# Miniprotein binders against a7ua95r516to809, part 75

Target 1, 294 residues: a7ua95r516to809
Amino acid sequence: ASLSLLSISDLVPDLQFIFFWMSNAIEILYFIQQKSPAYMQTIELMDDKAGSKESLLSATISANEEAMTILEEVIMYTFQQCVYYITKTLYVVLPGLLDCNPFGTEPSSEQCRRAAGVCVCAVCVMPEAVRRVVSVFQTTSDLLQQYQVHSEIQSQMFAYLFFFTNVSLFNQLIDKGPARGWFQRSRVLQIQASVKILLDWAKGAGHNHLAQKFFAKFCSTVTILASPPQQLSQMSWKALCAEHPSLKPVQLHRILTQYQLMAELGPLPIWQPSSEDEAYIYRTVDLLESFENH
Key: E = the ipSAE of ESMFold2; O = the ipSAE of OpenDDE; V2 = 0.75 times the mean of E and O plus 0.25 times the DockQ between their complexes.

## First folded at step 5 (miniprotein)

Design wx7 (at its last look DockQ between E and O 0.26; V2 from the best seeds 0.00; counts 0 for: pae E 6.3 > 1.5, SAP 73.143 > 70, copied fold)
Fold by OpenDDE base, look of step 5:
Structure wx7 (fold): chain B 294 residues (1-294), chain A 106 residues (1-106)
Amino acid sequence: as target 1 above (294 residues)
Amino acid sequence: DTSEELRQRIDELLREAKELIQEAERLMEEARRLAREGNLEEAFELLKRAVELFKEAAYILFLALRHALELGDPDLIAEALKLLAEAIRLLVEVWRLIEELERELS
């Protein structure tokens, strides 16, 4: 029940603590890795007082190995916890992205109204539903920067979040799209515009490559659905497969079938799957994306 | 002199962290008792306090660990790491308990 009320702002205190731990653990791990050779060398250069040197060296090695193991576990755990909390928040706000009309004059957030000046920042001019999604990513970025988390960990975090977002949006669009009218061209264009805003944000945040990679499937789906019937009806199955390699045959087939129904085109021989793909288009288990494949 | 002062500071930090962990554990146990008795709100407040104590303990332990690493004392490093691991495990447990209570209160 309480998931609907969970905002990223409500999680910030907990996330701050987790990021603090993660950052400190990474820093300490790095410190151990850099300083351990110097300590060992110092011990090796000590006068051997009755075998104390070997025992001290062994103890130091063992302690460093234990320390590194524990710190790696802490880093892994804190990373997982961050992902867990952030993805919970994304789960709540992502459906709104599909229903968003970015072309509508939605009133600016109450917070921007209270500030004496109309904030013309890129975030303030975003549709509310898009802004909510962007806010999750922006908050994550701000926290990662605030705690000076290593760039590789930041990249891994965003990779997973974009992966999760793509899977969530794709699955919702495929599963609920027909019933929700999201396959209607006007709605698809709204979705396309909303996703573009998100991608533009990701580009501005320095995550352009990751966003393009991990959103490829959802973007391909939206691109196909946004295509005019006159244009799409001229593309063969093979051409569509080649242009949209992120889509499995079963996924492409489903999208095209739903497009045919929506556009009242009837069966198009040009969209008939190849003999090689014919067996795969019936693998409904592969239709939706799995969250476990990351 | 500087090494001995640093050692004393580490020992003080470790002692303080241990005290905080013990108090937080006490609060967790009391919260579990209250939750079993149906006093979920009070249990929740105690768990929140336990979280803050573990946060403080963790901060202290990171400082202790950093100083121990700088000193190069394997015993102090090991002690700080063990306490840090314990604090983390307990913090995870507190968060789990909080989530369980929040579900029951919703």
Scores: ipSAE 0.019, ipTM 0.455, lowest interface PAE 4.6, mean pLDDT 85
Fold by ESMFold2-Fast, scan of step 5:
Structure wx7 (fold): chain B 294 residues (1-294), chain A 106 residues (1-106)
Amino acid sequence: as target 1 above (294 residues)
Amino acid sequence: DTSEELRQRIDELLREAKELIQEAERLMEEARRLAREGNLEEAFELLKRAVELFKEAAYILFLALRHALELGDPDLIAEALKLLAEAIRLLVEVWRLIEELERELS
């Protein structure tokens, strides 16, 4: 039975429904927050002939608090649901980014080819696997704009999506990379080029600061693995820790071990952990990242 | 009387939404029973129907909420919001059940 969703486009109608309700709930919440002081002033200015003014004020406060709580719940549930479906789609398409080759691809459209002389080709020359990931982010951005979702909520959503992408790619590379050949220099350079396309998209979308913050671990990993042997061998453990603070000692040690194997630098360890870090390089429980935020 | 017309419209929308939610919940419980009995295909079809009923209920409740806000009646606003939140929570639950059935069918 073919019951699986194949792409983000299959989710668009359901996502449109959820974004519509999230946007409307946010709008109503702001309306109530904005109008609540005016309603309270109107009640306070009323002539308390019947001695019921205090009862009416208490009832109005209670009703406003209940309405705000319910709207916050609706916003929370719709936000969580959007994140769930978007990250589910990302999880399926992200591993393809680690296997694709951006160096041999040509633009799929004649429009991109005609624009090739105008040096926009770096964005046009995109592997299908990278296009699928970019399509998820672009569709999310389009829906947030279509339904005029508040900029703070947009920032929170992309912060989480970048966090999720970073953790997913890092864990896939560290856990499955050795068996899949992803630590071979030619593959690492392909991965670096693919990641640059994602980061360039994020910059163009106005999310450069979020991308820099939440992709730091995966970017550090790829930067180290893509470093020329001459450059990397000149750096001490302390210098590498200072340059890549997002990496835990066990993570940095694993990355350098894979680099040493792939660069054929021989059996002697070049990078010696600091005395303070030596105990932590064997903490395998800290090797893979958690999808839980602190 | 436009205020009385709005109140009557809100009451009708709230009644319609409650009926849709009740029917959708009935379909969810029937689907859970069928899934436990191994009739996954029929359970899946009932959950898809429940999704459409919850979507319709949510839309009707949003209209009721907009009219209640225009009227300024805090009791009607609270009732419409409670039902809208409940319809969305149940819709999320149905999507989770559909995902579970998809895993069992593959």
Scores: ipSAE 0.150, ipTM 0.569, lowest interface PAE 4.8, mean pLDDT 79
Fold by ESMFold2, look of step 5:
Structure wx7 (fold): chain B 294 residues (1-294), chain A 106 residues (1-106)
Amino acid sequence: as target 1 above (294 residues)
Amino acid sequence: DTSEELRQRIDELLREAKELIQEAERLMEEARRLAREGNLEEAFELLKRAVELFKEAAYILFLALRHALELGDPDLIAEALKLLAEAIRLLVEVWRLIEELERELS
């Protein structure tokens, strides 16, 4: 029973349960933080009878700190559960971005085919593989809004989802790209167009800065692969490193050498790393990105 | 007097929350026993029910705390906060148990 068959729509009831409690815990925490100072002022105005005021102040401070600590743990647990379920869905649908053709060879509707004198129909329909990924992001956004989750938590969730998306796409491109033909220029241009659709969604959803930050490594890779090989061969290692600071030396070197092979420019390495970088281009432990968030 | 109505309302909310917490604790202990016996599906369903009771208790305590803050009654504020902390601590324990059972069922 592979979990790769799970769709986001199958997980919505579980996500609704988790988002409901996360939102409640956040609201209770916020309420305690905003109202606790007024309560402490009220206690200080009381008459002190047999030490009851001092005992009440101590008990209230202790209970408040315990409640806030527990609420923070609940929020952390529910956040982690949401991310777990959503990223399982993303893991299933993300590889399709690398195999799809966003340009299409035919209009996507029969009515658009009948009006074949215009290009508007090729622009009107999102490719299915891209639509599946957007559906996960959109469903997540809709649930966060439905349960009125605090905007800072919404941003942190999308930061992680974009981070996960970048790691997943980058690792698959590096690991499987040459064998799957994804380094061919026609495929790279298709991948680039598909990613642009995702970036446009993120911009419209108010997450442009997060998407730009977390997709930098994957986008740099696609930019290199979209460049003419002759243009790249005229660039020094240092210039390429400066243009693509998001890529580690081992990553940049691997991309360049694999692209050289696909372009049939011979097996001899064209790009010569600096002596400073020489030791780092063979650190294969640094080749693939980790899914762990720091 | 609206102050006396608020005090009565808060006391009722706190009483209801205590009853919900006690029932949820009973379900947790029964679920632990069922899990040790190997009845994982039944244990899971009891823990889901306990989560709903703790969620309701936390909501009720939130309302009680808000009313107690408006009234400015320090004894009621302290009791509401203490019960809220207890309910949330137990809810975290139930979440941990649910995760353990889901891993065993997969």
Scores: ipSAE 0.030, ipTM 0.416, lowest interface PAE 6.3, mean pLDDT 78
ESMFold2 (binder alone), look of step 5: mean pLDDT 87; pTM 0.854

Design wx8
Fold by ESMFold2-Fast, scan of step 5:
Structure wx8 (fold): chain B 294 residues (1-294), chain A 106 residues (1-106)
Amino acid sequence: as target 1 above (294 residues)
Amino acid sequence: DTSEELRQRIDELLREAKELIQEAERLMEEARRLAREGNLEEAFELLKRAFELFAEAIYILFLALRHAAELGDPDLIAEALKLLAEAIRLLVEVWRLIEELERELS
């Protein structure tokens, strides 16, 4: 009777019900949009005896507008519910991504064997923490496909999920990174490899454009942290801001400061903002990202 | 089908849909009464049943609408569309009530 962590499989029955009704509402909306012009034309072509045609047209327009408004509301609410359940699950599993090692898997005894002095583990191709995150994305994709949700809605869903993942990982790294040792070079390279697994999954699923767009902030952060000191020291503050436009100046400054400390570099003026650049940094309202999309 | 046969089929579908909507509305009102009395579990079950009946009415009304469009009868098109809008509105209302009761039962 021990306490268990929430898993995506526990939410599948609830998600199936919500996706079912979202799919139905979308289909009904498209049916009304497709057929409404033909129906209106049919009414217009009818013989207008005693002026009843104008009343009938007005009633039909009103009924169509009402039905479409209600369906749009249902689609919005069911979409919000799906996002809520899925992101709640992601929030629990995402921190594990920053602490795992994709370069050396620790296989379970049942799934691995030793042969000629080497460990052979066909099942252990990615860390468990990465697998949990990928599983949430894959399950979402499977449900969207099972219920034949339009590709445009699927793209909106993954846009938000990638946005949420990016914000969660960025905030965790910036807030807890120094205390957790995540800014150490060996750990940064592990994080970079783990993120590549997520990006490769997104590419395979047809969402490469969305992943590139919505992971930009976290990818910029990891790219900077993985850069050799010689390379970074040759760039001006202005050049770094231009190369990483997804990062707010205060975020970039925090990242560079932590990089300098972890790389055991003494205070270096090269990454220090000028008086004008300091004013620019102080214009930034928040260090951490909001979970609300702009 | 002949035009006369299609008209009769549409009339039967519209009648069936109206009966389903009426029964679902009755279940909604009974559920509201039970909820006011504190019988939330029974109210929840009645709302789920009302939801199913409204969903069935919507499917029947889409079939009626397609046949009415095939006939080109604007009166039947308008009637089917009006009932469809009403059934959808009530379905959304039942769904919201189900969510409210689910939160209360949590």
Scores: ipSAE 0.013, ipTM 0.334, lowest interface PAE 8.0, mean pLDDT 76

Design wx9
Fold by ESMFold2-Fast, scan of step 5:
Structure wx9 (fold): chain B 294 residues (1-294), chain A 106 residues (1-106)
Amino acid sequence: as target 1 above (294 residues)
Amino acid sequence: DTSEELRQRIDELLREAKELIQEAERLMEEARRLAREGNLEEAFELLRRAVELFAEAAYILFLALRHAAELGDPDLIAEALKLLAEAIRLLVEVWRLIKELRRELS
């Protein structure tokens, strides 16, 4: 409970210990898996005297199975603990991403003047809210690299972290967005720019494919909301479903309803659900995403 | 190093590991008693020390296993595997106890 309120920096010593044991358990398991055929064969080649060979083989098989079982449990447990602490930290910092302005539209006290007039010189520093999210991902990447965790486990870790981030951001936007003004065009463009910073980080870290896969739902939502009215009005319900297959009918209907309320250039056409989807646009139980269902 | 010298080193590692496991188990039981008496801070320190000892035991047992596998002695391989599994299981158990105490301490 308390740990969920700490910054990623506060968790680093505990995460180092967990990653250390994850790496050690993987190394020990790998050794046992690679060497067990050889030492089992050594036992089988021993002189068979009065059943001592059978007893020793049975004891070694039992010990080997027990060691592999507990190591697999340790790997799973340490992975779950890392996910737990990292996602709890993410949960605290992610809402800030929806409220920040990455464009820095206000003139800072830093202004440059040209000989023939005035220009605004803006140094765009990454918004603090986005920096906190990126720091969680970067610290995770650094720890996985420091302890030489296998690339497949690294991929599984980031797959889950991106999944969690996508679900968290999507649910926050859909559930709280109307009351918070997040569906206003200027805010949507700010959200889109902030998400791009996260996706650019993922690409630089070698996780572009995972980011594209697991951020699909939130990216589709933001893309629809950021679309110009002229472009969006030309698309049928079927075309939108085809372009955004990650969205459920009730989710797409909710997004389009919010877009219609925010239209600036006149009345937009009502997007008519297909006869196949009509029953599903009212399934409110399917509106928000579950953290448990991948 | 002769095979006899290697075997003696493995035996020494196994004995050291058994002593570390026994001491760590003693600290773990003392920590459980202190926790029941409401001395959570002292219990936490003993569990932290137990983690260090179980971790140390696991490392030397892994080394013993590697040497036993290289030597090809089935008795030493079986003993090292059994003790390694035990040390790792106890390490996980101490970790679960530490998490439980942290929840109570907030």
Scores: ipSAE 0.289, ipTM 0.710, lowest interface PAE 3.1, mean pLDDT 80

Design yb1 (at its last fold request DockQ between E and O 0.83; V2 from the best seeds 0.76)
Fold by OpenDDE base, look of step 5:
Structure yb1 (fold): chain B 294 residues (1-294), chain A 85 residues (1-85)
Amino acid sequence: as target 1 above (294 residues)
Amino acid sequence: DTSEELRKRILELLIEALRLMAEAIRLAREGNPEEAEELLKRAIELMTEALDIARELGDPYLIEFAELLLEAVEKLIERLERELS
């Protein structure tokens, strides 16, 4: 099936199965972690009959360790499967976010229209491209809550999904941005507004800290590109490095070079990298983010 | 003591049942739900035996452990059966 036809809704049955297993495995693991120490103490208080107590204690420790190992493997496996399916869906919908015009009149979501006629909920007023991305995250959140998945696992899930989203959006913007006109101020402002809607959703969903952390690189890039030429031309390389520490020197240099070309500013000596950074701006291997670094 | 040996047996049964459950999850995701269901049925047999022995001993931890596993596997079978129907 072409990746283009895969919606998060199509994956819900598979995800439900995986989340069910994940939740159950976590519950059983938690049971062992919480109850096994007291059980071992109970064994320790038993009358020792010819070393039978020590043998039982050893067997109990071994069994608990093995059980926890099996359960941890199940949790990790199910986590990876969830991430795999969700990121496939994100891969399909994320490019639409960069092309989105959030200032246009787009029709409200069909689901809310059917229920209430004119729905003005935060999701219904979202541009379609943003709503599709939010829908993936919201569906994930709803499933995690439905199956009462432990909060730590939920946080790890969203951390990875935000990481993936940031890498994907950043790499697309850097690689394809110049050719697609995404570095033009008007287009950048659209991207900035779209990302703000996503970040506002993440804030409302209780993931504000994670979103701020993992979207930092993409947000920094968009912030620089959205800056007026009169303002940005007054900022030195060193000041920009300090304000945007999530960007590598090669990335900042690329962004500024493309900005310069787009804005027709000519060479700006103030944006010249420091002697310390000069060796790093040519490391093109570090230009794009890797998905493996998480 | 026969009681300690029985507790060891219960633990062995529960661990084997967990192994079967873990393998069943993988098989179900790999597109072999029927084979997964058979492993889960076998897991239920082991867990049931474990629970029966645990109840006879009156060991509350092992009873709760076996019951928790049985509940999980029963829910899984019910879900798999719904997906196969």
Scores: ipSAE 0.741, ipTM 0.928, lowest interface PAE 0.6, mean pLDDT 90
Fold by ESMFold2-Fast, scan of step 5:
Structure yb1 (fold): chain B 294 residues (1-294), chain A 85 residues (1-85)
Amino acid sequence: as target 1 above (294 residues)
Amino acid sequence: DTSEELRKRILELLIEALRLMAEAIRLAREGNPEEAEELLKRAIELMTEALDIARELGDPYLIEFAELLLEAVEKLIERLERELS
């Protein structure tokens, strides 16, 4: 069956069920956090008879601690289930982002073709592949709002989704990019424009800080690859490491090597690693990021 | 039995019901929704007992806690029944 037809909308009923359970657990947790301190004060004001008041206070503290543990476990479990469903959908749709073109390419109407002879005009349309990714994030946001999930949990959800997206896109670009032609300048500019659509969505949704933090590696990679040859050639290895601290030396070296090749900047190495980084690069074979490092 | 001992009994019932709810959620997601429903129905019995005792005592915190948990469990059963059909 074609996995390209998979949409986040297909998972909405499952996600609604899981968020419903999560919201109920959160409501109970919030009740205990809000009301228990006042109740404990009430116990302190009760008549003390043979230590029964102290026994009740101890039981109340113990019950609250057990309730917190149980509810936190339920919230964590439902959170992990949501993440599982959402990231499975993202995994299917994310590779398409690297192959799409958000710039206007060819006029489709007769009027546009006639106008092209007089002036240059560009139309920018959100590619279907970008729309699918944005739809996953928007649907997640809508569900979190529908079930009134606390902003801290919403932030944790998007932190993880952005982390997952960053790792997935970075690994795809580094591993498959050379064979797919994704390091060609025209393709890199398309990727950069598509990523900007995702980042603009995140900013509009109130997640700009999280997006900047968790997309850092992929954004650094695209920024380097999209740099004009004259500009990039003027930067030293040390300057590039300082400007792109999210990239490991071995990753930066691979990116710059591909850049030099695609831009046809000649056979002499332009960016020479420090002696320490050079030793690391020759020893390290793993270029790809782990989904479990977060 | 003192009112303090009855309040401790209510807390025991509330925690037991929360444990049943937590187990039910996991069972439902792992493919045992019918068993999950049985646990939630047991939780209702415990919550009903807790609420009855709390109301007799006139303890507003325990009444509100028991009512909230009972409402949550009833909503979860209703949702689970829809999931099953």
Scores: ipSAE 0.684, ipTM 0.913, lowest interface PAE 0.9, mean pLDDT 83
Fold by ESMFold2, fold request of step 9:
Structure yb1 (fold): chain B 294 residues (1-294), chain A 85 residues (1-85)
Amino acid sequence: as target 1 above (294 residues)
Amino acid sequence: DTSEELRKRILELLIEALRLMAEAIRLAREGNPEEAEELLKRAIELMTEALDIARELGDPYLIEFAELLLEAVEKLIERLERELS
């Protein structure tokens, strides 16, 4: 029941409340930005009586500045509140992406045939773990649209949600992967397929650029791990760093070490870190990502 | 002079009402929704006074500003009262 309290569905009323405050603040801010310049011009056209025009103009400027500051603080506060609650639900559902089998046991057409009166077979191919994550993103998108939140704020919110998702998945893979068997090639291919479904959602939702930017570290990790040994063994350390700039040397080293273990490969000279990078491959403080390292 | 002082009074009332609105959201999220509602009711009083003065002056900008704020705060109170129930 505690886990149910963290689901996105359970949080929708609270999120609606917070987005409602945000939307009102945005509307007021927009009014001031669009209407105040013309108002100040009308003040300048007023008859000046004992300096009253200058005093009113000064007071109007000061009031506008204070009003915009107050409203921007409300927007920022409500944004942070939304992100806080949404990421709590993501934290609960994201681990399932690493443990799901998107290929399933039954064929997708057979699963669709068992559903009475439904011709939407594509829905039956989405794994439950992926669907839970997509549901959080889609619900967030729907709320942002419902409350007419400005597109720049929507982009900032999804930038952080994708950043959070990337950090969570990467850290769990690196930290728990050996014990959970997540570095086995069959599992990596399943993870890759699950992530592709998520990236396809992001592309269809108009967030492709943000997803490409903020999922880069996790996607690079999975791409390396999914590569066939004959192809990966042809790539030098320098080439891997250049192809995967989102990975720190300690992270790339750890990924290659796990790859060697699972593929039963001995040390490869071509994967020897450069002299400059060799100092950094043991910096364990840099291995896991911070949720605050944005 | 009197007209200029009244316009400055309207602006002071509206800014104070905005401060109350901003504090109210924090109070509501800190678990003090009754205090948040009290602040929003005070904000309505300030915005209503501002609107009355703006209408007597016939200042269309200040009328619209006050009406927008009053509508926003009334919607926020209605939403907050649903949370209290």
Scores: ipSAE 0.762, ipTM 0.946, lowest interface PAE 0.6, mean pLDDT 85
ESMFold2, look of step 5: ipSAE 0.744; ipTM 0.942
ESMFold2 (binder alone), look of step 5: mean pLDDT 86; pTM 0.827
ESMFold2, fold request of step 9: ipSAE 0.735, 0.730; ipTM 0.939, 0.940
ESMFold2 (binder alone), fold request of step 9: mean pLDDT 86, 86, 86; pTM 0.827, 0.829, 0.828
OpenDDE base, fold request of step 9: ipSAE 0.696, 0.705, 0.705; ipTM 0.915, 0.918, 0.918

